# Designs tried in a protein design chat: VHH binders against q9p7j3. Part 219

Target 1, 174 residues: q9p7j3
Amino acid sequence: MILPLFPETQVHVFVYENVSNCAAIHEQLISQNPIYDYAFLDAATILYKKQVYSAIIRALEDRRDEQMKTKTIHSEVILSLSPKTEISSAFRQFSMTKKSKNIVVVKIDSKLTEEEEFERLDKLVEGNRVEFSDEELQKLIDFKVLKKNYKLDPSTLENPLASILSSIALRGYS
Short names: E, the ipSAE of ESMFold2; O, the ipSAE of OpenDDE; V2, 0.75 times the mean of E and O plus 0.25 times the DockQ between their complexes.

## First folded at step 16 (VHH)

Design ec6 (framework vhh_6qgx_2; at its last fold request DockQ between E and O 0.93; V2 from the best seeds 0.87)
Fold by OpenDDE, fold request of step 18:
Structure ec6 (fold): chain B 174 residues (1-174), chain A 122 residues (1-122)
Amino acid sequence: as target 1 above (174 residues)
Amino acid sequence: QVQLVESGGGLVQAGGSLRLSCAASGFTFSDYTMAWFRRAPGKEREFVAAITYEGDDTFYADSVKGRFTISRDHAKNTVSLQMNSLRPEDTAVYYCAAASYDMGTITEYDYWGQGTRVTVSA
């Protein structure tokens, strides 16, 4: 897919449920296997498509403006999901871990079609692909984790999307 | 201010053993995943082993599994690599590295040592 503000950057997002090899994927990331060049998110922390897109856009803007806080565009996406400026905290909040069961996978700067990218990724992830939609994400979310990550209270929970997007957009600002 | 200093390298015969050590300073050691990499003559740098910041998980390249063991000492801010059953193809400069995060994306190691040379003769 192409984002309106970044017409030259192709982005793909995939959702997997019942993933059995998150630990193995984690090992490949630590070993710096280049074929695993994605952002792997814990689906338990993602409630909306717009949450993911907002983070992607923020990361792309940071890259455009040469103000990335992390070393790669994929790491910047993970950082951009967090209301906190601390990188390690963002990763612990949103990244896939060996304990994850459901994941959201983001690819930036893809040279492949969505189907071609899926065929490649499907060789790496042992799980079931589901639609990248709010409906499917809602089935996978852990609201306790969501509330913690974005410090949601009864008032902000009336419109969680607005609160999440505000947190992403205003990171580092007070 | 940040330093990673490797030691323990040297010349050893095939089938022998070496223990490498890396002393870390200038950062919060307990918050970092530690790893060993190596670069053989004429080859690219390759991953050897890693141990998470909590110290509960270890990872090894296929080429060293069963022969090498990585460990860390939080009290001394050190990470070690026990290398047994060494082979000539293990000849390389070995580097210690540290990463503040190890999940979500390909791990980026923020700090690197100068390396220690290991030579394994036939």
Scores: ipSAE 0.895, ipTM 0.950, lowest interface PAE 0.4, mean pLDDT 95
Fold by ESMFold2, fold request of step 18:
Structure ec6 (fold): chain B 174 residues (1-174), chain A 122 residues (1-122)
Amino acid sequence: as target 1 above (174 residues)
Amino acid sequence: QVQLVESGGGLVQAGGSLRLSCAASGFTFSDYTMAWFRRAPGKEREFVAAITYEGDDTFYADSVKGRFTISRDHAKNTVSLQMNSLRPEDTAVYYCAAASYDMGTITEYDYWGQGTRVTVSA
């Protein structure tokens, strides 16, 4: 996919359920294996497609404006999901961990079609790909985690989209 | 000011052992993943071992598994690399590194030591 404001930037988003090798992926990230240059998110933290797209757009805007706080666009996407500006907290709240069961994977600046990128990614992730859709995401979300990450009260948990998107759009990088 | 200071490098014979140490200061040590990297003459820097901030899980490059052991002492704010069964191929400058997160994307190591040289003679 190409976002209208960023016509030269290809973005792909994949969703996997029942992932069995998150610990192995974690090892590859820690050892800086460049084949793993993606953002790996815990699907338990993602309820909406717009949540992910808003974080991607925020990260791309900050790159354009030379306001990135992290070293890569993929790490900036993870930071951009957070209502807070502290990088380590954002990663602890939204990233895939060795205990994650379902993940959302983002690739920015891809030189490949979606099918080609999927073929690469599918060699790295041991799990079942599902559609990137609100329907599939709502099956994987943990609402306790969502409430905590975005400080939603009981009334906003019934329709949290606007609150979440506002948090992403309005967060200052300080 | 963050500081990572390596020590314990030197000359050893193949088959020998050496213990590297890295003293860390200027940050909350328990919040950081610690790692060792090395750079051999004429080669790019490569990952050796890491120990995570959560759970003290350890990871090793395939070339050192079973021979090297990373550990840390939270009371002393030190991370160590015990290197056994050393080979000439292990000859390198060894660097201590620290990262404030180690998941989600390729780990960005924010702090690096000056390095300590290890030479393994045939």
Scores: ipSAE 0.811, ipTM 0.896, lowest interface PAE 0.5, mean pLDDT 90
ESMFold2, look of step 16: ipSAE 0.770; ipTM 0.880
ESMFold2 (binder alone), look of step 16: mean pLDDT 83; pTM 0.847
OpenDDE, look of step 16: ipSAE 0.818; ipTM 0.917
ESMFold2, fold request of step 18: ipSAE 0.786, 0.806; ipTM 0.889, 0.893
ESMFold2 (binder alone), fold request of step 18: mean pLDDT 82, 82, 82; pTM 0.840, 0.841, 0.841
OpenDDE, fold request of step 18: ipSAE 0.054, 0.033; ipTM 0.490, 0.424

Design ec7 (framework vhh_6qgx_2; at its last look DockQ between E and O 0.97; V2 from the best seeds 0.79)
Fold by ESMFold2, look of step 16:
Structure ec7 (fold): chain B 174 residues (1-174), chain A 122 residues (1-122)
Amino acid sequence: as target 1 above (174 residues)
Amino acid sequence: QVQLVESGGGLVQAGGSLRLSCAASGFTFEDYTMAWFRRAPGKEREFVAAITWEGDDTFYTDSVKGRFTISRDHAKNTVSLQMNSLRPEDTAVYYCAAASYDIGTLTEYDYWGQGTRVTVSA
């Protein structure tokens, strides 16, 4: 996928359910194995496609404007999901953990087609790929976690999209 | 002022042991994952071991598994690497490093020590 504001930037997003090897992926990340250069998100924190795309757009805007707070675009996506500016807080709230069951995986600046990127990623993740869609994401979300991460009122949990997107877009202004 | 200071390096005969220590200051130690990297003569720096910020998980590169043990002491703000059954291939400068997160993306190690030299003679 190419975003209109960033026509030279190829982005791929994958969703996996029933992932059995998050602890092994953790080991590869901590040892800096470059084959694992993705953003790995806990699907329990992601309700909408637009939530992910808004974080990607915010990260790309900050890169363009030389305002990134983290060293890589992938870590900046994780930060950009958070309504807060603290890096460690954003990772605690949104990243995959060694105990995650379902994940959303983001690749930015890909030089590969979606199919080619999938073939590489599928060798790394032991789980079942599902469609990146609001329908599939809604099956994987934990609403208790979502409410906590975005400080949602019970009434906004019925249709929380606007509140979530505002939090991502306005981070640092409230 | 963040500071990581390694100690405990030296010369040792193959089969011997050394204990490396890294004293940390200038940041909230318990919020950081700590790691050891090494650089052998003529080689790139490589990952050796890490211990998570809560101390419940440890990670080791394959060549040191079973021989090296990483540990941390929150009261003293230190991380240690016990190195047993040392081999000449373990000869390197060993660096302490710290990261504010350790999962989600490739870990970014924000702080590095100056290194301590370990030489293992045949």
Scores: ipSAE 0.732, ipTM 0.866, lowest interface PAE 0.7, mean pLDDT 90
Fold by OpenDDE, look of step 16:
Structure ec7 (fold): chain B 174 residues (1-174), chain A 122 residues (1-122)
Amino acid sequence: as target 1 above (174 residues)
Amino acid sequence: QVQLVESGGGLVQAGGSLRLSCAASGFTFEDYTMAWFRRAPGKEREFVAAITWEGDDTFYTDSVKGRFTISRDHAKNTVSLQMNSLRPEDTAVYYCAAASYDIGTLTEYDYWGQGTRVTVSA
């Protein structure tokens, strides 16, 4: 898809459940295999589509303004999910782990259609693709992790989206 | 200042063994994934092995599996590469590297050593 604010940048987001090869994916990332050039998120940490899009937009804005804190746009997406400025903390909070079972995969600067990108990614991820929707994400979320990552309390849990988006947007400003 | 200092390289005959060591300083060692890379003559630098910051996972390039073993010592801030059954094709300059994150995206290694030369004769 094309984001209105960034018409020259094509992005794709995919959701996989019951992924069996997260450890193998981890190995490829450590080995710097370029065909694994995505952002791999733990779905247990993602509640809304807007959460992902907000992080993507924040990362793209940082790149546009030459203010990225990480080396790549995909790593910046992961950082942008976090209310914290520490890179290591952000990755520990939101990135896929070897124990992850469900993941959200983000591709920035894609030259392929969504279907073509899926065909490539499907060769790398051993799991079931599900719809990228709030409904599906809500089935995969770990609320304990969500509460911890965004420091949600009873007052903000009624509408966590507002709090999450504020955290993403204002990272480093509050 | 951040430093990664490799040692243990040298000349060895095919079938022999070497143990490389990397001494790290200037950063929080236990928070970093450590790795070994190598650059053979006329080739690009390639991944050899890595051990996660937690120390519970190790990874190897296919050509060294079963022959090389990576380990780390948090008390000494060192990472080691035991190289057994060495082959002429293992001849290269070996580099130690450190990454502050190791999963989610392609690993970015922030710090690099100057390298130690390993030569394996036929």
Scores: ipSAE 0.734, ipTM 0.879, lowest interface PAE 0.6, mean pLDDT 94
ESMFold2 (binder alone), look of step 16: mean pLDDT 81; pTM 0.830

Design ec8 (framework vhh_6qgx_2; at its last look DockQ between E and O 0.48; V2 from the best seeds 0.00; counts 0 for: pae O 6.6 > 2)
Fold by OpenDDE, look of step 16:
Formats: sequence, C-alpha cells, structure tokens
Structure ec8 (fold): chain B 174 residues (1-174), chain A 122 residues (1-122)
Amino acid sequence: as target 1 above (174 residues)
Amino acid sequence: QVQLVESGGGLVQAGGSLRLSCAASGFTFSDYTMAWFRRAPGKEREFVAAITSEGDDTSYTDSVKGRFTISRDHAKNTVSLQMNSLRPEDTAVYYCAAASSDSGTPTEYDYWGQGTRVTVSA
C-alpha cells in the first residue's frame, strides 16, 4: 500500500498466527541477516491497525525530518509503537521474541507488490497468514501486556485506541 | 573513544580448543549486541556468533553450532568465544563487533575490533 502523505514509500503489513519458528527468525535477526529486513512485532502487543499505521507514519516522519533515533526505518517503527523513548524498552515491549506465537510483520520501502512480498516472506515465516484487520488483531492481543505497555487504566480502557495513539504521537513530548 | 580489543588467538591443532576474548570500552556495553565474525584466507568475512545485549539469546552460524559458545560479562565489558573441536576450516582472523540493541530488525554493526588470528593445523 501507499500512504497518502508518503507516496514514494510502499508499505506492507502481514499478520501470522501460530508461528512455529519465531526462535529461528529471532536468531536470524541477531545474526543481522539482510533477508529478514522487516519489522517483526509480537501480535500480543497490537490491538488496532491504526496503532501500526500510526507507528509507521511516526517512523516515516522521523526519517523525513532526519530525527530517527534508531538505525533503520523498521527499528524506528518498533520504537514508535512505544510511549517510552528508550530503544531497549520499546523492543522489549513490542518486538517479536523467540517465544512469540503470533506476529505482525511490517515492510517499509518495498519494491514488490503485496503478493510478491508475501511470497518472499512466506519462505521465512512458518505460520498461518491472517487478514490485517482489527478483528483478527483482537483475537491475538494480550490485554495484560497492552495495559502494561500503554499504562491503561479503567478510565482509558473504554477507548484504548485514543490512549494508544496519544502515546505514540506524544512520545518524547510528555 | 570506542575500542574493541580481541585476544586469545593463536596456533592450535585440530581437535583443540581456544577461548577468544574481546574487551569493550568507550560505549554503553549493556546496550549493544555483541558478535564474532571471521575472515578466512581467500574468503569474505562471515558471521560466527552473536549474543544480545541482555545476554538472554545467542545465534551461531551452522558450521560452529555445538562447538562454539559465545558469552558476555557485563561487569568486565567483555565478550568471549569458546571454540572447541577446532577444525582447519576454522582458520581465520576473528573479529569482535558491536551493534546497538535493536534486535527486532537487521542492523549494521557499529564498531569493530582489529581482529585476532586463529590457525588450526591438521
């Protein structure tokens, strides 16, 4: 897909459930294998499409403004999900771990169609692709983790999206 | 000033063992993934092993799995590579490297040592 505010940047987002090889993927990330040039997120931490898009947009804005805090656009996406400014904290909060079962995968600056990118990614991820939708994400979310990551309380749980988006948007400003 | 200083290299017979060490300074060691790379004669530099900033995950190239072990000491700001059952094909210059702690995506390593030579004779 093409974001209206960033027409030169093609973005793809994929959701996988019941992934059996997260540990292997994680090892490849540690080894800095360029074939794994994606943002790998733990789906247990993602509730809304807008949450992901907001993070993507924030990362792209940071890149545009030459204000990236991380090395890569994909790592910036992960950082952008967090209300915290610490990179390590953001990754602990939102990145895929070797124990993850469900993941959201983001590709920025893709040169391929969505289908072509999927075919490429499908060789790396051993799991079931599901639709990138709020409905599917809602099935995979761990609310305990979500509440912790964004410090949600009973007053904000009625509309978690607003709180999440505010946290993403205001990171570093509050 | 950032420094990565390797040590422990040398000549060893096939089947022998060596322990490489890398002393890090000039940066926040606990925020970096540490790794070992090697360059054999006539070959390109290749990944050998890595350990996350927290030390809770490791990765190895297939050819060294079961023989090499990477570890780190936060108190001493060191990363080590225990190499057992060495083979002639392990002969190479071994380099220590550091990358910022963003393990969710592939990144470049920021800092490199000058290397230590390991020679395994048949």
Scores: ipSAE 0.027, ipTM 0.445, lowest interface PAE 3.7, mean pLDDT 91
Fold by ESMFold2, look of step 16:
Structure ec8 (fold): chain B 174 residues (1-174), chain A 122 residues (1-122)
Amino acid sequence: as target 1 above (174 residues)
Amino acid sequence: QVQLVESGGGLVQAGGSLRLSCAASGFTFSDYTMAWFRRAPGKEREFVAAITSEGDDTSYTDSVKGRFTISRDHAKNTVSLQMNSLRPEDTAVYYCAAASSDSGTPTEYDYWGQGTRVTVSA
């Protein structure tokens, strides 16, 4: 896909459930294998498509404005999901871990169609691709994790979207 | 000031063993993934081994699997590399590295040591 304010930037988002090889993917990430240049998120932390898009937009805005805090656009997406400015906290809270079961995978600056990128990614991830949709994300979320990551109270948990999006947009200003 | 100081390098015969150590200061050691990289003469620096911030997972390049063991000591803020069954091709300068991220994207190593030389003679 192409975001309106970033017309020359191709973005793909994939969702996998029942992933059996997160530990193997982690080994490739820690050794800096360039084939794995994606953002791998734990789906237990993602409730909405807009949550992911807002983080991508924030990362792209910071890149455009030369204000990125991390070295790559994919690491900047992970930071951008967090209401906090600390890099290590954002990664701890939102990244896929060796114990993750379901993941959301983001590719920014893709030179491939969605299906071509999927064909590459599917060689790396042992799991079942599902639609990137609020319906599928709702099945994979852990609400206790969501509440903790965004400091949601009971009234906000009924309609958490605005609170989550505000946290992403206002990081550093609150 | 962040410092990573390697020690324990030296000359050793093929088949021998050596233990490298890296003393870390100037950052919260328990929040960082620690790694060893090496640079052989005429080659690019390459990944050798890493251990996650919690110490619960390790990764190794294929050529050292079964021979090298990475470990960390949170009380002393050190990371070590036990190198057994050394081969001449293990000859390199070994660098300690630290990263604040350890999952989610290819790891960004923020801090690097000056290196310690290991020479393995046949």
Scores: ipSAE 0.500, ipTM 0.808, lowest interface PAE 1.5, mean pLDDT 89
ESMFold2 (binder alone), look of step 16: mean pLDDT 84; pTM 0.850
ESMFold2, look of step 17: ipSAE 0.451; ipTM 0.799
ESMFold2 (binder alone), look of step 17: mean pLDDT 85; pTM 0.863
OpenDDE, look of step 17: ipSAE 0.022; ipTM 0.331

## First folded at step 17 (VHH)

Design fa1 (framework vhh_6qgx_2; at its last look DockQ between E and O 0.80; V2 from the best seeds 0.00; counts 0 for: pae E 3.6 > 2)
Fold by ESMFold2, look of step 17:
Structure fa1 (fold): chain B 174 residues (1-174), chain A 124 residues (1-124)
Amino acid sequence: as target 1 above (174 residues)
Amino acid sequence: QVQLVESGGGLVQAGGSLRLSCAASGRTFKGYAMAWFRRAPGKEREFVATISSRGSSTFYTDSVKGRFTISRDHAKNTVSLQMNSLRPEDTAVYYCAAEPGSASYNTASEYDYWGQGTRVTVSA
């Protein structure tokens, strides 16, 4: 995948449902095992492809401008999903946890084709890969979590996508 | 009720310059990526340039790179396209577009809001 603003940065996004080993993956992430160098997101928090792409772009802009708040580009993606600047809050709200059932996995700066990256990731994740699409994400979202994370209310019912994406874009903006 | 209104089009000799402006009304576009597209006579609408919601990232189609500059003014709620070294093939109706979020896209289907367009004609 190529995003126009960062044409030299290869990005892959994968979605898995019914993941049985999130606890094991979580322990590897805590240990900072380099084999697990991905952003692992809880799919219950992701409704749109554009949500993920916007967070990726935000993280890449901050890396380019030396404004990253976290240690890695993948952790920066997790922060970038949040409307708030608090790192611990963003991880609590968007990261995969031991109890997660469905996940979205992001690889930035990949030197591999999508198929090659999938082959590596598939050895780590015990679950069923599904398409990264709004249709599939819609099946995995928890709307209560989404509304809480982005403070959605009746005033945003007409276009929840725009409210969510603007929150990502405006985080930390004066 | 959101509106985008382009201005600044006109007739210019080849090699000349023109500055297009797009004024937004009805809401602030601070959290929106903005873009310019154009439609030449007898052709499909094509991407020209985009600028991220924060104004920190830009992307241009190859044919205008180095000649056109997209910029935005959050206080005035406007986006501009400075067009230098104009060529006859730049003749088109230029459209301003907006979509919420940080990612700036180069395909028209990704943009939710569109202006009516402003005509630019570049004569030999």
Scores: ipSAE 0.366, ipTM 0.712, lowest interface PAE 3.6, mean pLDDT 88
Fold by OpenDDE, look of step 17:
Formats: structure tokens, sequence, C-alpha cells
Structure fa1 (fold): chain B 174 residues (1-174), chain A 124 residues (1-124)
């Protein structure tokens, strides 16, 4: 996938359900295993494709402008999902945990095709790949968590997309 | 809800310049990606340029690269399109568009808010 604002950067996004080895993946991330150079997100916190794309764009802009708050582009994606400036909060809110069952995986700067990248990732994730779509994401979302992460109220719940995207964009600027 | 109002259109000779402006309502301008589209007579609406919410990233359709520049002013809640070296094929109604979020797109269906448009006519 190529984003118009960053035509030289290839991005891939994958969704897995019923993942049995999130704890093992988490340990590898803690150990900073380079094979696990992805952004692993808890799917319970993601409702829209645009939510993920918005975070990716912000992270890429941060990198380009030398304004990253985290050490890696993938950690910056996780931070960019959050309306909060605190890195620890962002990770608690959106990052895959040992208890996660469904995940969204983001790869930045891929030199591989989507299929090739999937083959690599499939060796790391023990779960069922599903389509990266709003329809599939809606099946995996935890609305309680979503409401908490973005402070959604009854007035914004009817159309939460705009609120979510605005929160992402305005982080640190309010 | 966001309201967009375009201005700056008019008649200009080939090789001339125009500067279009789009004024956005509301206090959440910084949270919106902005874009310009155009519709020529007898043609479908097409993408021209987009700028991220931050304003640090831009993207242009190939036909206007090097001639058009999109920019935004957060203080004034405006987005502008500087059009240089205009050609007759640039004749169209130009529309300002806005989308919540950092991500920007080159497809019209991805934008939630639209202006009424401003007409640009380039004579040979």
Amino acid sequence: as target 1 above (174 residues)
Amino acid sequence: QVQLVESGGGLVQAGGSLRLSCAASGRTFKGYAMAWFRRAPGKEREFVATISSRGSSTFYTDSVKGRFTISRDHAKNTVSLQMNSLRPEDTAVYYCAAEPGSASYNTASEYDYWGQGTRVTVSA
C-alpha cells in the first residue's frame, strides 16, 4: 500500500483474529527482536481503517520532520493513535498485550509485496488472518475501550469516526 | 460540522496566475486535512492537490506539479491554491474539501465537507 502523502514509503496492514501466541509475541517485542519489527495493535481498540491510516501518516510526518517522540516508527504509530501525549498511556491504550486475542499489525518501510510480507508475518502470528476492513474491525472492537480511549460521549457515538480522527490529529496541539 | 467558502476565481489569460482561497469555519481547522478538486466542463470532478492537517505534507496530481502550490494558514483557518502558468485545460470550477484527521486522500469520496466552488477560466 502506498499513501499519497508518502509515495516513497510502502505500508502494509494486517488483521488477525483468535491469536493464541500474543504472550509470546509480547516477549519478543520486549526483547527488541528485530524479526518482530512491526506495530502490534490490540484490535479491540481499532474501529476504522482511517483511524490506522491517520496514525500512520502522523508517525511518518513526525519522522520526516524529526519530531518523533518514540524510538521507532512503529512505536510512533502506536503513540499516534492516542489523543494523549504520554507514551506510556498510548501503549496501554492501543498496543497489543499478553491477553490480546485479536490484533492489527502495521509494517512501515516494507520492501516486500503484501503477500511476501504476509508470509513472513504468518510465521510469527498464530491466528486467523481476516480482511483489513471496517466491517471486520467492527466485529473485533470493544466499544467500552474505544469510548474510554477517545472519551466518546452520547453525542459523538452516533458518528465516532470524526471525533476519533480529530483527536488523533489534535494531540499535542490543543 | 464544517463550512467551506472558496474565493479567488476569475478570468485569466494563458500563462497567467491566480490564487484561490478557502475559508473554513470552526475551531478545529488544525484537525482537518484539506484538498482542492476541480470539475471541467463536461468532465467529472478530479483531484488537484491535498495538504495534511499539520500542513507539512502535500500531494499533487501530475498535471499541476510544478505549477500549483497548496498551503494553509492555521491562524486564519484558510487553505490556498497558488496557480501559476495557467493553461486552458485548467479551466474548471475549483472546490475546497475537508476531512477530519491527519490522513489525506486523492479521492473525492474520502472527504466529508465541500465548498460551493469558485470558477476559473483560462483563455487561450
Scores: ipSAE 0.785, ipTM 0.894, lowest interface PAE 0.7, mean pLDDT 94
ESMFold2 (binder alone), look of step 17: mean pLDDT 84; pTM 0.873

Design fa2 (framework vhh_6qgx_2; at its last look DockQ between E and O 0.66; V2 from the best seeds 0.00; counts 0 for: pae E 9.0 > 2)
Fold by ESMFold2, look of step 17:
Structure fa2 (fold): chain B 174 residues (1-174), chain A 124 residues (1-124)
Amino acid sequence: as target 1 above (174 residues)
Amino acid sequence: QVQLVESGGGLVQAGGSLRLSCAASGRTFSGYAMAWFRRAPGKEREFVATISWSGSSTFYTDSVKGRFTISRDHAKNTVSLQMNSLRPEDTAVYYCAAEPGYAIYNTASEYDYWGQGTRVTVSA
């Protein structure tokens, strides 16, 4: 998908299922190891490609406007998924944890092609890469978690996209 | 149901100006990104301009940059396209489109809601 406002910013998104080493990755993230400079998201919280792209674009706009609340662009993506302004809540709700099984991994400002970035990431993640698509994300989502994170009505739960995207867009304006 | 209604099209000589307007009926689009696309005779629909839900981010196709300005009015739930320095190649049917969320897009397949179009003809 094209990012019209940020044509020089190269972004890659990867999805892994059945990841066996989330605890090890988590330890590296806490240690601030620069090799792990990605946004690691719990796939149980992600239903749509547009959900991820909307968070990426919001994070990039906040960086451009000098309004970032977190230390890195990747941590800002995690915050940007949340309908709330509290940083700790966003990380608790959307970030990969030691107990995560499936993950979505975002790299912003990549200097590498998608396949080159994959080769690097594949050394870090012990799991099976699947396509970044709505079809694959739907298999990995936890709808109970999604409903809770975005306060979805029963009437909107079958097609929650507009509610989710509006929540991301309107954070901090209500 | 939700409907987008374009207005402001017409016949104008090259170098002239027109202002297109797009109004939503039946529901507010305050959480939506809005865009203009156009279809010239015998051509595919092409992207013209887009504006984020807040109005803070805009993007234009290269051929109209500096000549066209997209803007929105949240109170009226409208989006406008100011078209200056018009050229014969700007002749097309112009369509308003809407997509929920924060992100803006320049591809037609990303937009869920469409108007019926308004015709702009620029004579030499």
Scores: ipSAE 0.011, ipTM 0.416, lowest interface PAE 9.0, mean pLDDT 85
Fold by OpenDDE, look of step 17:
Order: sequence, then C-alpha cells, then structure tokens
Structure fa2 (fold): chain B 174 residues (1-174), chain A 124 residues (1-124)
Amino acid sequence: as target 1 above (174 residues)
Amino acid sequence: QVQLVESGGGLVQAGGSLRLSCAASGRTFSGYAMAWFRRAPGKEREFVATISWSGSSTFYTDSVKGRFTISRDHAKNTVSLQMNSLRPEDTAVYYCAAEPGYAIYNTASEYDYWGQGTRVTVSA
C-alpha cells in the first residue's frame, strides 16, 4: 500500500490469529535478528486500520524530520501508537508479547509485493492469516486493554476512533 | 457547536492569486488533519489539498501542484490555502474540512467536520 502523504514508501500490514510461536518470534526480536525486521503488534490492542496507519504516518514523519525517538522505523511505529512518550510504556502497551495469540505485523520500506512479503513472513509466523480490516480487528480486540491504553471514558467512547487518532497525533504536545 | 468558517473567496482574473483561510470555532482542532475540497459547477466535490496534524506533511491533487500551498497555524487554529496562477477551471466553492489524526485518505467521507464553503470565481 502507498499512503498519499508518503508516496515513495511502500507499506504492508498483515494480521495473524491463533499464532503458536509468539514466544519464539519474541526471542528473535530481542536478539535483533534482521530477518524479523517488522513491527509486531498485539492485535488485542488494535481496533482500527486507521489506528495503525496513523502510527505509521507519524513514524514516517518523525524519520523524515530526523526526530525519531527509537532506533528503527518499526520500533517508532510501536511508539507512535501510544499516547505516552515513554518508549517502554509504548512497547508494554502495544507490542507483541510472548503470551500474545493474535498479532498485527507492519513492514515499512518494503521492496516486495504484498504477496512476496507475505511469503517471507509466513515462514516466520505460525498462525492463520486474516484480512486487515476493521471487521477482523474487531474480533481480536480486548476492549479493556484498549480503554486502558487510550484512557477512554464514557464521553470518548461515543467516538473512540476520533479519540484514539487524536491521542496518537497529540503525543508529546502540550 | 463545532464550526469551520472559510473566508477569502472572490472574483479574480486568470493568472491571479487568492488566499483562502479557514478558522475553527467551538473547539480546537488539535490532533486533526485539515484539508481543502472544492465543488465546481455541475461537478462532484473533489479533493484539493491536505495537511497533517504536525503540519510537516502535505498532499495535493495533481491539477493544483506547484500552484497551491496549504498551511496551518496551530496557535490561531486556522488552515490556509494560497492559490497562485489561478485558472478558470479552478472556479468552485472551496470547503475546509477536518479529520482526527493524520490524513490517511483523501476522500470526503473520511472527514468529520466541514465549513460552509467560500466561492472562488476565476474569469478568463
């Protein structure tokens, strides 16, 4: 996919359910295996496609403007999902853990087609690929976690999308 | 009540310039991307330009690239559209719009708030 604000950057997003090897993937990430150069998100924390894309755009802006707070563009995507400035908090809130079962995987700067990228990723993830859509994300979300991560209350729950996206954009401001 | 109010429209000769402004009232649009749309006579509303929340990223429809510039002032809670080298085909009602977060899509249905529009007429 090509985002209008960043037409020169190719982005791919994949969703997996019933992943059995999250612990193994996590170990590879800790060891900084270059084959695992993705952003691995816990699907329990993602409700909207726009939520993921907003984080991607913010990360890309930060990179372009040389304002990244993390080492890699993929770690910056994880940070960008959070309304908090603390990197450790963002990772605790949104990154895949050893106990995760469903994940969202983001690839930035891909030189491959979506299908080619999927073939590579499919060798790393032992789970079932599902469509990247609001409908499928809705099936995987943990609302308790979502409400906690974005401090949603009865007033903001009337329009959770707006609240989430605004909080992503406003991180570090005012 | 949330309101976007456009200003700066008018009659101008081909090759001339106009600067449109959009001011928000009732609420601030912190954390919102802003955009301009336009509707020419007998045509559907079309995307013109957008600017991200941070203000560091912009996107333009091809027909206005190099001629139009979108900018925003967070302190004043405004967005502007500088239109240079205007053409008769730029004649339209121009609308200001806002959506939460970043401008992911350039489709009208993705924007939550709209102004009443300001008319721009470019004579040959």
Scores: ipSAE 0.788, ipTM 0.894, lowest interface PAE 0.7, mean pLDDT 94
ESMFold2 (binder alone), look of step 17: mean pLDDT 82; pTM 0.842

